# Designs tried in a protein design chat: VH-VL binders against p0dw94. Part 8

Target 1, 243 residues: p0dw94
Amino acid sequence: PAGTPAGAGASAGIGSDTGSNASEDSDMFPTIVFGDTVIERKEYVAALKAQHGAARLYFRQTYGVDPAEDGWDKAHDGEVPCRWLASRAIDELRRRHAAYLIGVDLGQVADDSYASIVARMEAVNSGNAELKSDGGIVYGRTGFDIDSYLSYELSALKNAYTGDESNPGMSLSDDEVRRYYDEHDWTKDGVDGKTPLDEVRGNVKAQMRSERYDELVSQRAEAIDVTDLPWDALYRFTAGRLG

## First folded at step 1 (VH-VL)

Design t10 (framework fv_traxivitug)
Fold by ESMFold2-Fast, scan of step 1:
Structure t10 (fold): chain C 243 residues (1-243), chain A 120 residues (1-120), chain B 107 residues (1-107)
Amino acid sequence: as target 1 above (243 residues)
Amino acid sequence: QVQLVESGGTLVQPGGSLRLSCAASGFTFSSYWMTWVRQAPGKGLEWVANIKQDGSEKYYVDSVRGRFTISRDNAKNSLFLQMNSLRPEDTAVYFCARKGLYGDYVFDYWGQGTLVTVSS
Amino acid sequence: QSVLTQPPSVSVAPGKTARITCGGDNIGSKSVHWYQQKPGQAPILVVYDDSDRPSGIPERFSGSNSGNTATLTISRVEAGDEADYYCQVWDSSSDYVFGGGTKVTVL
C-alpha cells in the first residue's frame, strides 16, 4: 500500500568525496570479535535495526524526545542516542551469539558465525527453489530473509533445548512446579478464579523452562567480554549509519 | 506518509543552467542524507549527488563535478540541485531520494522525478 | 569504475519463481539493495542489505549475496511483479553503483 513505508534502511555516511577514500576509515566498521567469532558489518547493522524502536521508545519515555526528529547525536543527561543504540545492538548480538553457543554445546549447529547462519538460510532457500523447479509442490512461504531466518532458527534452538528434560535447568520437580503455580495467577479468559494446576501443568512447566532458558542465555551472553571492543570506532560507524 | 516532490525540470539549451527543487514532507528532513539520482530515457539509474543532514558534506559523480551543486534548506524541508553548463548527456528524469536509516548506503524513498531535456 | 552486471531480461510464468542475478567482483563483501521500477514510476526499495525486506513488501521477494553474485528471488510471481529491477551497492572508488537493470516479463 502507498501509506506503508517501503524501507527504513540504515545508511552509513559516505566516507569519500568523489570515490577518494580519505575520511572513510572514521565510518568504517571496526573489527569486533566475540571469543573466536568475528562480527560482520551486516550482522551488526541487522542488530541496529532490531533495536532501533527500543532506542526511540527509551528516549521518548526518559527525556520526552524522539532521536529520529531531535538528532541521534544529541546528548541528553550524558546519554547519546546513537551510542545507546550501539550498546543495545552489541547486547542483542551477545544474546544471539550466546543462544547459538548453547546450540553448539548441544550439537545443533557447528558455530555461532553469521556467515554460517546465512549459508544455512541460503541452503534452505535453494532447496525450496530446486524442489519447485523439479516439479515439487511447496505451499506457503518458500524463502527466508535473514531476519525471518534468525527468528526461525533462534526459536528452533530454544525449543530444542527446552523440550529436552535432560538439559541443564529443564528438569522440573513437582514441588518447584507447585511453588511457581502458587506464586503466579493462572486464569482462563472469561472464567473467574484460579485454574487448577492439573489443567495448566503443561503451561506452567513451559513458562518455567522458557524463563530458565532465557536466564541461561543471559548468563552466557554476560560471559562475552565487550570491555576491549573498539567502542569509539563503533560509535563513529553507528553515527554515520544513522546519518 | 513520506513524500518527496521534485520540480523545475524543463527544456534547456546546451550550456544553459537550471535549478531543481525537491519538497519533503512526512519525516524529519534535517535528520537524513538526501540524494539526487537520474535516469536517461530508456536507460538505467545513475547516482548524481549526496548531501549530509547539515549540508557540511557533499559528494558528486565524476561527470557532473564542478558543474552541479547540491544544497538544502532544512527550515523549508527542501533539497536543491543547481545545474550549470548543461550537456545533452544530462538529459534525464531526476529523482530526489532519501538515504535510508537501515541499509548500507540505500535509498528507501524516492520522488516521482522531474524531466530535464538538454537539446537545441 | 566498478560495474554491476545484470541480465537485460528474464521471462517467467505466473506462479513460478524468477531469479535476477547481479554480478560484481567480491560483491558478497558488500551490501546489495534491490529496487523495482514500473513504467513511468519512481523506483521502490524491495530488498536491502542483501536479504532484508522493507515493511509492506511481500514475502515473495527475497535476496542472497555471496562470492561474486547477488540474487533477487521473486517466488509465486504475479502479473503485478512485471517491472525493471535494479541492484545497487556502495563502493569507495565509485560511490553508488547501480546494475544495468533487468526487465522481468510475466507471460
Scores: ipSAE 0.000, ipTM 0.385, lowest interface PAE 22.9, mean pLDDT 82

Design t11 (framework fv_traxivitug)
Fold by ESMFold2-Fast, scan of step 1:
Structure t11 (fold): chain C 243 residues (1-243), chain A 123 residues (1-123), chain B 107 residues (1-107)
Amino acid sequence: as target 1 above (243 residues)
Amino acid sequence: QVQLVESGGTLVQPGGSLRLSCAASGFTFSSYWMTWVRQAPGKGLEWVANIKQDGSEKYYVDSVRGRFTISRDNAKNSLFLQMNSLRPEDTAVYFCARGQLWLKEGYYYMDVWGQGTLVTVSS
Amino acid sequence: QSVLTQPPSVSVAPGKTARITCGGDNIGSKSVHWYQQKPGQAPILVVYDDSDRPSGIPERFSGSNSGNTATLTISRVEAGDEADYYCQVWDSSSDYVFGGGTKVTVL
């Protein structure tokens, strides 16, 4: 493994003077950049956490194994669970940054950095805390953590984009709506036949805009080049986080 | 004041149908994922279904998939659970809860809960 | 697929510390949330994202999560802490997964 640890064995090797595993783990996280934006360790770790269940599901369905039981570093038909998870986490970050960059283009946010997102979250939390008059239990949003704030803000960016018909892809002609409706089964459970377009027009348009937005995010995410990432170092870091 | 109020729970015979409603107030309903959680008498909590802000994505526990349908009306700040082909094991208090916003694969937690509505499925 | 194991009951004397465990394979890689439910009442969130507390929840409530075990710790237990406690994670199958619940008795 790369990084601070060196030596023939546990008794002979000397890492950091402090002997901190946290320090050694920090030294293992490689420099990752998307364009001009540096990906923070905390941001990557949050993406790993978000994709962890998807990795377990994929390997269970595909190979009949659970990486949490069988080992995150055991290969299955050339696929290693911790490497699959790392790749999935990077894809998650690409899509997230793509969505924020679309927001930058529209003037909704200044940049796609994790630090800027955290700063906005802390500002919202501070404002919410100020609205409370005493220490009683308050039902509802008491404050965002970073994961809930990311979900909130990503949804807000999508809603702002799809809610403005002047944005690319968001202006829908009656012909386009009718064509989309005809290509899909708009049915109600227990009712024979297709639900008339005039009853579901709002749902049809919302689905079309949602799909077009997701496609724009996918296109923008694919423009984020990850071929030159330090994948070997990232794999070692990821494996260390899992066991 | 953030509040969720369930209604519609009653006694139903096996094979019957029932629709539960949840009225939301004090927050921007359309900005949150919503969920239904149930609890059989003397038993633990069991997630039932969740729904995305715009209604475009819906997820169900295996035991109710194909029988229950979750839906929402954002204009009326209301969440619904249509329950068909009811079974005795569906007997439970049904809670409406506000979900933390979905990252791609993950809901995180439920921060606001209603008081629940009791559904009894018995002959 | 995710299965969360909680002890069915925990007894603790007033002023002492109660520890409620939530066991699951590699649960330390997930976010664990904890709910308190008193008889006839809706659950309330007491700890989220392993160790964070909602506003209004006493500092006596804390959480940790590592390896195969998450723990809810209630320090300086009071009679009013007597309740059922549930741990919860999110599974990739788009499910909220709850533990079976732990009844905390203060005596």
Scores: ipSAE 0.000, ipTM 0.389, lowest interface PAE 17.4, mean pLDDT 80

Design t2 (framework fv_traxivitug)
Fold by ESMFold2-Fast, scan of step 1:
Structure t2 (fold): chain C 243 residues (1-243), chain A 121 residues (1-121), chain B 107 residues (1-107)
Amino acid sequence: as target 1 above (243 residues)
Amino acid sequence: QVQLVESGGTLVQPGGSLRLSCAASGFTFSSYWMTWVRQAPGKGLEWVANIKQDGSEKYYVDSVRGRFTISRDNAKNSLFLQMNSLRPEDTAVYFCARGYYDSSGYPLDYWGQGTLVTVSS
Amino acid sequence: QSVLTQPPSVSVAPGKTARITCGGDNIGSKSVHWYQQKPGQAPILVVYDDSDRPSGIPERFSGSNSGNTATLTISRVEAGDEADYYCQVWDSSSDYVFGGGTKVTVL
């Protein structure tokens, strides 16, 4: 139905700190499938957590309100914060799965499932804990949460793709590099005027490869059809998670 | 209107202790992660510590771990930084800032004006 | 300690464009935020999530982030834009990571 009723009781930030302790709500979570992969409740909740701050910032900048204070189910010019957040979370999952599927094509990972990602994160965390108990030194944070692990692994997937000229879109002709350079304003810090291509060629190529990778991820994400998702049930679930 | 006001900065001798306070108003304080950021005279911004909404998680930059303690009192809309075993390198303006700690990179959208701590003999 | 590299200074004439870079390995995979700090004042958020602008910040301020470089662009620079500018990302090992800062001088 149109309009999620006011009834905020749970926040995405509560009960989902690690993305693995809110399984008790799973019977209210609708079935969501991307291709052959079932989206787990824990995966969706992790995406809500990742987009939670963006939703708060968007509504603060657009309407001068904070959904955490004003209510996640209160409409502002027809926009309901919990519904906006749900849509944003689904879009993030589409992009995430697209990136992992590209990684599958490269042999970097076996599949795009959340369970596989969590298993790799737990293995890394366990390895760090064992090294620490043996008197080994581990610098930085010793434990990943799902958000930090996703950031780490998605960066690794992108680097693997863009670092290999044999991958589709990553081999750049001199003409393509020159055209991109001509269409953008390349300057040195503190100096007006365009820096010669020969001095920034590596930077130009890196920028082009990054943009082409992002476009490939976007195109593959767009192929994941979400028109027939059970949006009403998803909105109700999301509202129930937010305080 | 969101407002953050720091206080407590003063001159202290090396090895001394000091407590900084940040008074928050204009928002639901208990709904936000809170952060301390410092800036040494003529230098850049450096993150010091942050604390979860309910105080259950606290994180520190390595150089202050074991010496500084971040805490909050949600009933009084107040954030604190207890600084022990102060060193000359801790000399800086200390800012209180509002943020959401997660990998989506929620920015530090409101800052206080800062309070100067000078550690010198 | 910081993985973010900024030029220490940028000089720009009024009405011209200033570009401030923030270099970091694979920074394009992270969200970059930019702060403006005038002497004796607190930092102010001027660009967030790579390219979004807070309400009240002029359209002359814009951002981009791709590959190993994020950029803050200030077009049609005014004397009032003189300030220190800092980029910032969130990192799992360091929480909030700031660049070293860039002093923009309008001459």
Scores: ipSAE 0.000, ipTM 0.405, lowest interface PAE 16.9, mean pLDDT 80

Design t3 (framework fv_traxivitug)
Fold by ESMFold2-Fast, scan of step 1:
Structure t3 (fold): chain C 243 residues (1-243), chain A 122 residues (1-122), chain B 107 residues (1-107)
Amino acid sequence: as target 1 above (243 residues)
Amino acid sequence: QVQLVESGGTLVQPGGSLRLSCAASGFTFSSYWMTWVRQAPGKGLEWVANIKQDGSEKYYVDSVRGRFTISRDNAKNSLFLQMNSLRPEDTAVYFCARDLKYYGSGTYFDYWGQGTLVTVSS
Amino acid sequence: QSVLTQPPSVSVAPGKTARITCGGDNIGSKSVHWYQQKPGQAPILVVYDDSDRPSGIPERFSGSNSGNTATLTISRVEAGDEADYYCQVWDSSSDYVFGGGTKVTVL
């Protein structure tokens, strides 16, 4: 796929249902818990924003409609756009928390909470500010915000996991490497034929470990139980944030 | 501190080839997507290509697809752009930038190099 | 296909407010990011995800994004804010797309 939709979940602050007794609840974020970790409103809003474009694309491709023009509450073959978007936002948070929980299992981080991530980000930013004051040359911005820090830390967790062959799934047999190599097209520009395994063995192993890590994250995310979430309240909150 | 330094820009004839390099320091290079963005003299910014941490996924703007190849060498903290079949329209300053791709979120570029000028002219 | 339209120039007096718009079909459904570029220099990120500001960027910089228009607002403009400003989004059809840029002149 082309990658992650930018701007999914951008809120115009429009969509609150003023005709319902539940209209006061449309701006109230319900209590969302993954295991023992409370999901903060700003985590969910960010995940919603990240998936907003994907929701519009899905409904455009599948039903020929744009929820932003036709309404987020209109059902299409049993699918309601605002509910579809809420489910995708929760799946986004499940993947993020799953990656952090793998880090917890390995002793890399203490927990998967948003507050702990923010605290670590603020500590890094404080160190960066001191470096700037010492006259160091830095290109671009010189501090993390939460999204850039999440990207940085999630990548670091993945790299630490995949770089340690003692971690589950990271030990590769020669037979597994050879099989993966045989199943994929390992060629070089301007050179006829497949590049010999011995020349790309490091690349093959790195790709296998990356894919296995992504699968572990997906499996761990599926283990986060969302059946008892207050879905109706979450749907009302989500509808109130859309535009 | 994060630094990105591009090199390789020069004058090249139409139809020629050129390889650009970007040397990264001050961060764990292998943990980030990386991108190339270009800017024609006196014009705006145009995204060219990006590459995943391990090199497994690569994306290109339509106008360069099939002609340009993005690659990286994580052991050397280096990003590359191989440019083939160059056209006068490819004349630009080429920037490398750190790409903040994350699960299900939009992407933006938080650190940029100073750029390297490529001129395609006879 | 996403296309972003910016005015080519904006003139503002010191201490006043500059507003730079970024127009695009359904841009309110996307995250908009803003870069500042001074002559001969690399771009720097000044606003991301519509309205969030990186550490080190003054509070005078703010953003909004709704419907078909995103806006970068620079309050109490200073001479040092004179630069080109670019908006940027990502979408599944175009990947990354930048606006044409707006030259902000402080006079």
Scores: ipSAE 0.000, ipTM 0.423, lowest interface PAE 15.2, mean pLDDT 80

Design t4 (framework fv_traxivitug)
Fold by ESMFold2-Fast, scan of step 1:
Structure t4 (fold): chain C 243 residues (1-243), chain A 121 residues (1-121), chain B 107 residues (1-107)
Amino acid sequence: as target 1 above (243 residues)
Amino acid sequence: QVQLVESGGTLVQPGGSLRLSCAASGFTFSSYWMTWVRQAPGKGLEWVANIKQDGSEKYYVDSVRGRFTISRDNAKNSLFLQMNSLRPEDTAVYFCARVGYSYGHKAFDIWGQGTLVTVSS
Amino acid sequence: QSVLTQPPSVSVAPGKTARITCGGDNIGSKSVHWYQQKPGQAPILVVYDDSDRPSGIPERFSGSNSGNTATLTISRVEAGDEADYYCQVWDSSSDYVFGGGTKVTVL
């Protein structure tokens, strides 16, 4: 009656797939620490992949070049595509860790480590496989990849924070709600004029809380100091990954 | 801005109850059928319930019938899902969505970002 | 019965065509709608009523529906098309029915 062995799912997150690309001194992944949390090579590479399309779009629109065709290490008016991409990847990791640290403060997760996130994802995936094997019907997708799990869990953290009025920034006075409403256009399709506050109060509050949460994440991310990161080594590693 | 924002998702023990809300803006809420769609962790989309413009007709997927109640308050542009007798298999992100093509064969044209409900001991 | 069957995954090279099938008994007599869902985001409607596109959806997305199979076709695939895709129908006996979803991977 039991499905996939728990150990089979867990083993996917353990082991070394590090090849010759990262074994050379110039291509070594540097030690990156956010507070007291070590950023894993796998986590950085995942962030790099997530920002890859944005880098190509930026350089295409700004300079008329595609780094994937012209080279990731070629400078364009002082901007180097792989350096730009590395910076964006680090910024994404700062925001991601900031959101998890807010979750830690609220007791929602134990830490902000990538390994803990992967372990939770594998547990969910194993549970889905067991349900299918026990005669439960599942269609199509049967598990998370790390990108979909990160997005799912980050949404869960945000919803938990914004749904609790006792959390910092989430208690809204009537005066604050009125000011926000007055500063923005609230309309209904096919109806001219502004919708009265009493009809959209819930929507106004939800949007205010969403924006305040995003600002708290940004402020917490800014507190993660990246000034002294080993940028030269990170740049070399990133260039090596892109070829 | 046409927008739907869900709220209310949290951790609930099996057998517990929870009420989800969906706040609508940027369109005439009272003119549309509204629906709840859920997505269990790592799985596909599953329709849960729909409700007519005036609240007079309500329909449910078999697995939640008798346990969940869909409702709306058109004066407040709000959609609700009251969930009773929750089971671990109800664990999912719950989306509210507008039935934008109800006269054109019932497609969901506007979706909220979802709210996560976890049913676990 | 009103079950919709999709393949769990489809792999496609950039610039090539991806085809995602949705199988169902007499599905050609229904209107089929298609949704794209990127990681951590809400689904978005990409094709409705078998073959129509909402405003803002690129022309490289198209659909067909005949007999027992509906198909979403994505031509000249781009990396940004990596997503889960779901088909959906309505009928008077089962209300709304979704397919199980197909993960499209651009390699």
Scores: ipSAE 0.005, ipTM 0.485, lowest interface PAE 11.2, mean pLDDT 82

Design t5 (framework fv_traxivitug)
Fold by ESMFold2-Fast, scan of step 1:
Structure t5 (fold): chain C 243 residues (1-243), chain A 122 residues (1-122), chain B 107 residues (1-107)
Amino acid sequence: as target 1 above (243 residues)
Amino acid sequence: QVQLVESGGTLVQPGGSLRLSCAASGFTFSSYWMTWVRQAPGKGLEWVANIKQDGSEKYYVDSVRGRFTISRDNAKNSLFLQMNSLRPEDTAVYFCAREYDFWSGYKYFDYWGQGTLVTVSS
Amino acid sequence: QSVLTQPPSVSVAPGKTARITCGGDNIGSKSVHWYQQKPGQAPILVVYDDSDRPSGIPERFSGSNSGNTATLTISRVEAGDEADYYCQVWDSSSDYVFGGGTKVTVL
């Protein structure tokens, strides 16, 4: 296993002093591209935040350690927490971009960029604030942050896709529906035995479409090539980000 | 309850030296990066220096590099700033702050001390 | 050395909304944090990571960050919100950078 990156402890020599005049578009965060879309530092950091709890839970359950206390750069059976987290963050971004790209293919959104998502969030927040200022009532969150807006918009994209039978995978034959129904236990609370298909046909179809959509997102995400990502630079950035 | 208490600020002549202390309580001091931030009278906040949990890494704003030394004593839950070759421009309230570095780019200061005033006369 | 620009002052009537901007080239690529400082007191963190609030900070405080401008928004302003507000980022080239501060006056 590789060692921890050397700190800024050297007094002289190559790499001990700054070799480059780093701009506001810092040399620390590498260029990451999914197809034609550049992943912003801010978007990657948001994905780290989204997966941070999962990393802590995984290492606690697997090795009995909390990386936040034990150190993000310490190896456990060959697994380094900061590298595991970086990998999960990239996977989160692949799934997120895959869902948006499916939306792009269908004309539901213009692109999969983080900046476009933020712009739409700000427009919704401005509309809600204007409604509230005029004496209108807005239920639920009074304003979106990026995490809640992503959840909202990803759900909207999924519902729009699965709600349209003309979309690939969303047209279901009676035989397919019957087969799915037969393979699962469709019951009502407090009633023994299977609920007749005619009473739950809509629920069966909704579940099948949900599963098929999730599979399409998974397949599209796997098509986003991460082989040529600058993993070493990304690991250094992530380790620096976590301390 | 997290508490940070600074001490040591006083009037010093230009070229003089002074050591500031920060006493920490209510948290596991050895688990956090610690920071000094200053504020000149009537002016804004300026980061001065920070130090890693174990003291292995130290960083400084350019204007104090080579003159100030940040250090810590984890056994005593204490943070220090040794200030040498003081200049009138170093006159400020010096705040001790805990750095929250859960995701390193989220580097921000979640708890601050009350500050200690250092006056460097001309 | 000055990366972040804030207006020196903002005046707002009670119950109205105050908006404090923090300008910087490509600031939307950075995480912005906001501090409130009342006269003679230490700063307190009111918004971190662009839009998150510490526990105990009222929902009236919110933040956004895109392009070249981050914004702290204080809705339904109260007299107790009168203070100086500072934005802050971390950057690998300049470490910790604070804005010049904005004095919010509640009229």
Scores: ipSAE 0.000, ipTM 0.419, lowest interface PAE 12.3, mean pLDDT 82

Design t6 (framework fv_traxivitug)
Fold by ESMFold2-Fast, scan of step 1:
Structure t6 (fold): chain C 243 residues (1-243), chain A 118 residues (1-118), chain B 107 residues (1-107)
Amino acid sequence: as target 1 above (243 residues)
Amino acid sequence: QVQLVESGGTLVQPGGSLRLSCAASGFTFSSYWMTWVRQAPGKGLEWVANIKQDGSEKYYVDSVRGRFTISRDNAKNSLFLQMNSLRPEDTAVYFCARGSKLGYFDYWGQGTLVTVSS
Amino acid sequence: QSVLTQPPSVSVAPGKTARITCGGDNIGSKSVHWYQQKPGQAPILVVYDDSDRPSGIPERFSGSNSGNTATLTISRVEAGDEADYYCQVWDSSSDYVFGGGTKVTVL
């Protein structure tokens, strides 16, 4: 039926000679702590990978340069691409940890550590392997990698939070719904003009709860102190990963 | 040439979760509404969700609202469907498709099969 | 059930004309689109906005839409036209709605 991504993933390493000395830089990764939780090297590297495309897009749109060609260490109006990427990766980790900490507050997960996330992912993957041995798996790749597991679990935490009207921010009055609807251009593909509220009320409420949850995550993330992080060491590590 | 390629379909137990991806190429992805359409084995086509060009508006069929989340990453030309609290009736081939101003879908991927069974 | 009603099957001889109807209340006020789907394949758009054809679709495919019935017409039918056909609408009163599909058999 549909194509399997496993074979494509195996060939994805072509051109990896773009200057990453991961093993040589491993002892240069600084100690980073969010509250009482240590940020692992692998966790930070995954966040860099997730934000890599955004950094290239930002510098292309803002300065007309591609850091992958021009160099990740060249300044543009005071902005250095590898430092911008490092900052963006730390902000991504703050948001991820904030979401997990909200989950901790509600008893949904025990902690926000990367090791605990990896352990849960491995438990799910082991269960999937058992289903496969019983003849229950249709496609060859049935396990999560860390990126897909983070997406799954963060969405599950968000859905659990937004699905419970008793949670802060999740109770919506009719007036709030009408105001949100009035402030946005609710249109559908193929139709000129605004769709009546009664036809999209469920979607309007879902969007409001999603945005309120994202705002709560952002506020909690901002509470994670990054003022005294070893930024210079982190910048050196990041530059070494990019070439 | 316009291409849409879905991935992520597999066997999942009821109550489980799964993320589908759709990789787009050959057109300006950020200029189009995108949609997910599903088809249960031996059944007809059913619209699931669509998303505006910039991600600012999202629409869902009633049966999946609050369980499924449609999203997009315009920098990576990718469309996603996060499916949580899966039910046996969600078993289907899931297609991604490109929207139009007149409400039709002019290009479709080949689909990815999701089976929800204990 | 879907709001749009299609016959479950239509049989047609090679070289003859097949007509597939799509019934819906006041469907003539809406834009109707038609898709062809062969076994194991993705749907392909064959008619949009009642009567327009995408590039690459043969002129044998045509559409009409008035009152409570839209029709896909396939003239000079070929064996390769054997497939399932779906009508689809969108309007301000509903989300995207597909008909139940019609299996066209060429005998």
Scores: ipSAE 0.011, ipTM 0.502, lowest interface PAE 8.8, mean pLDDT 83

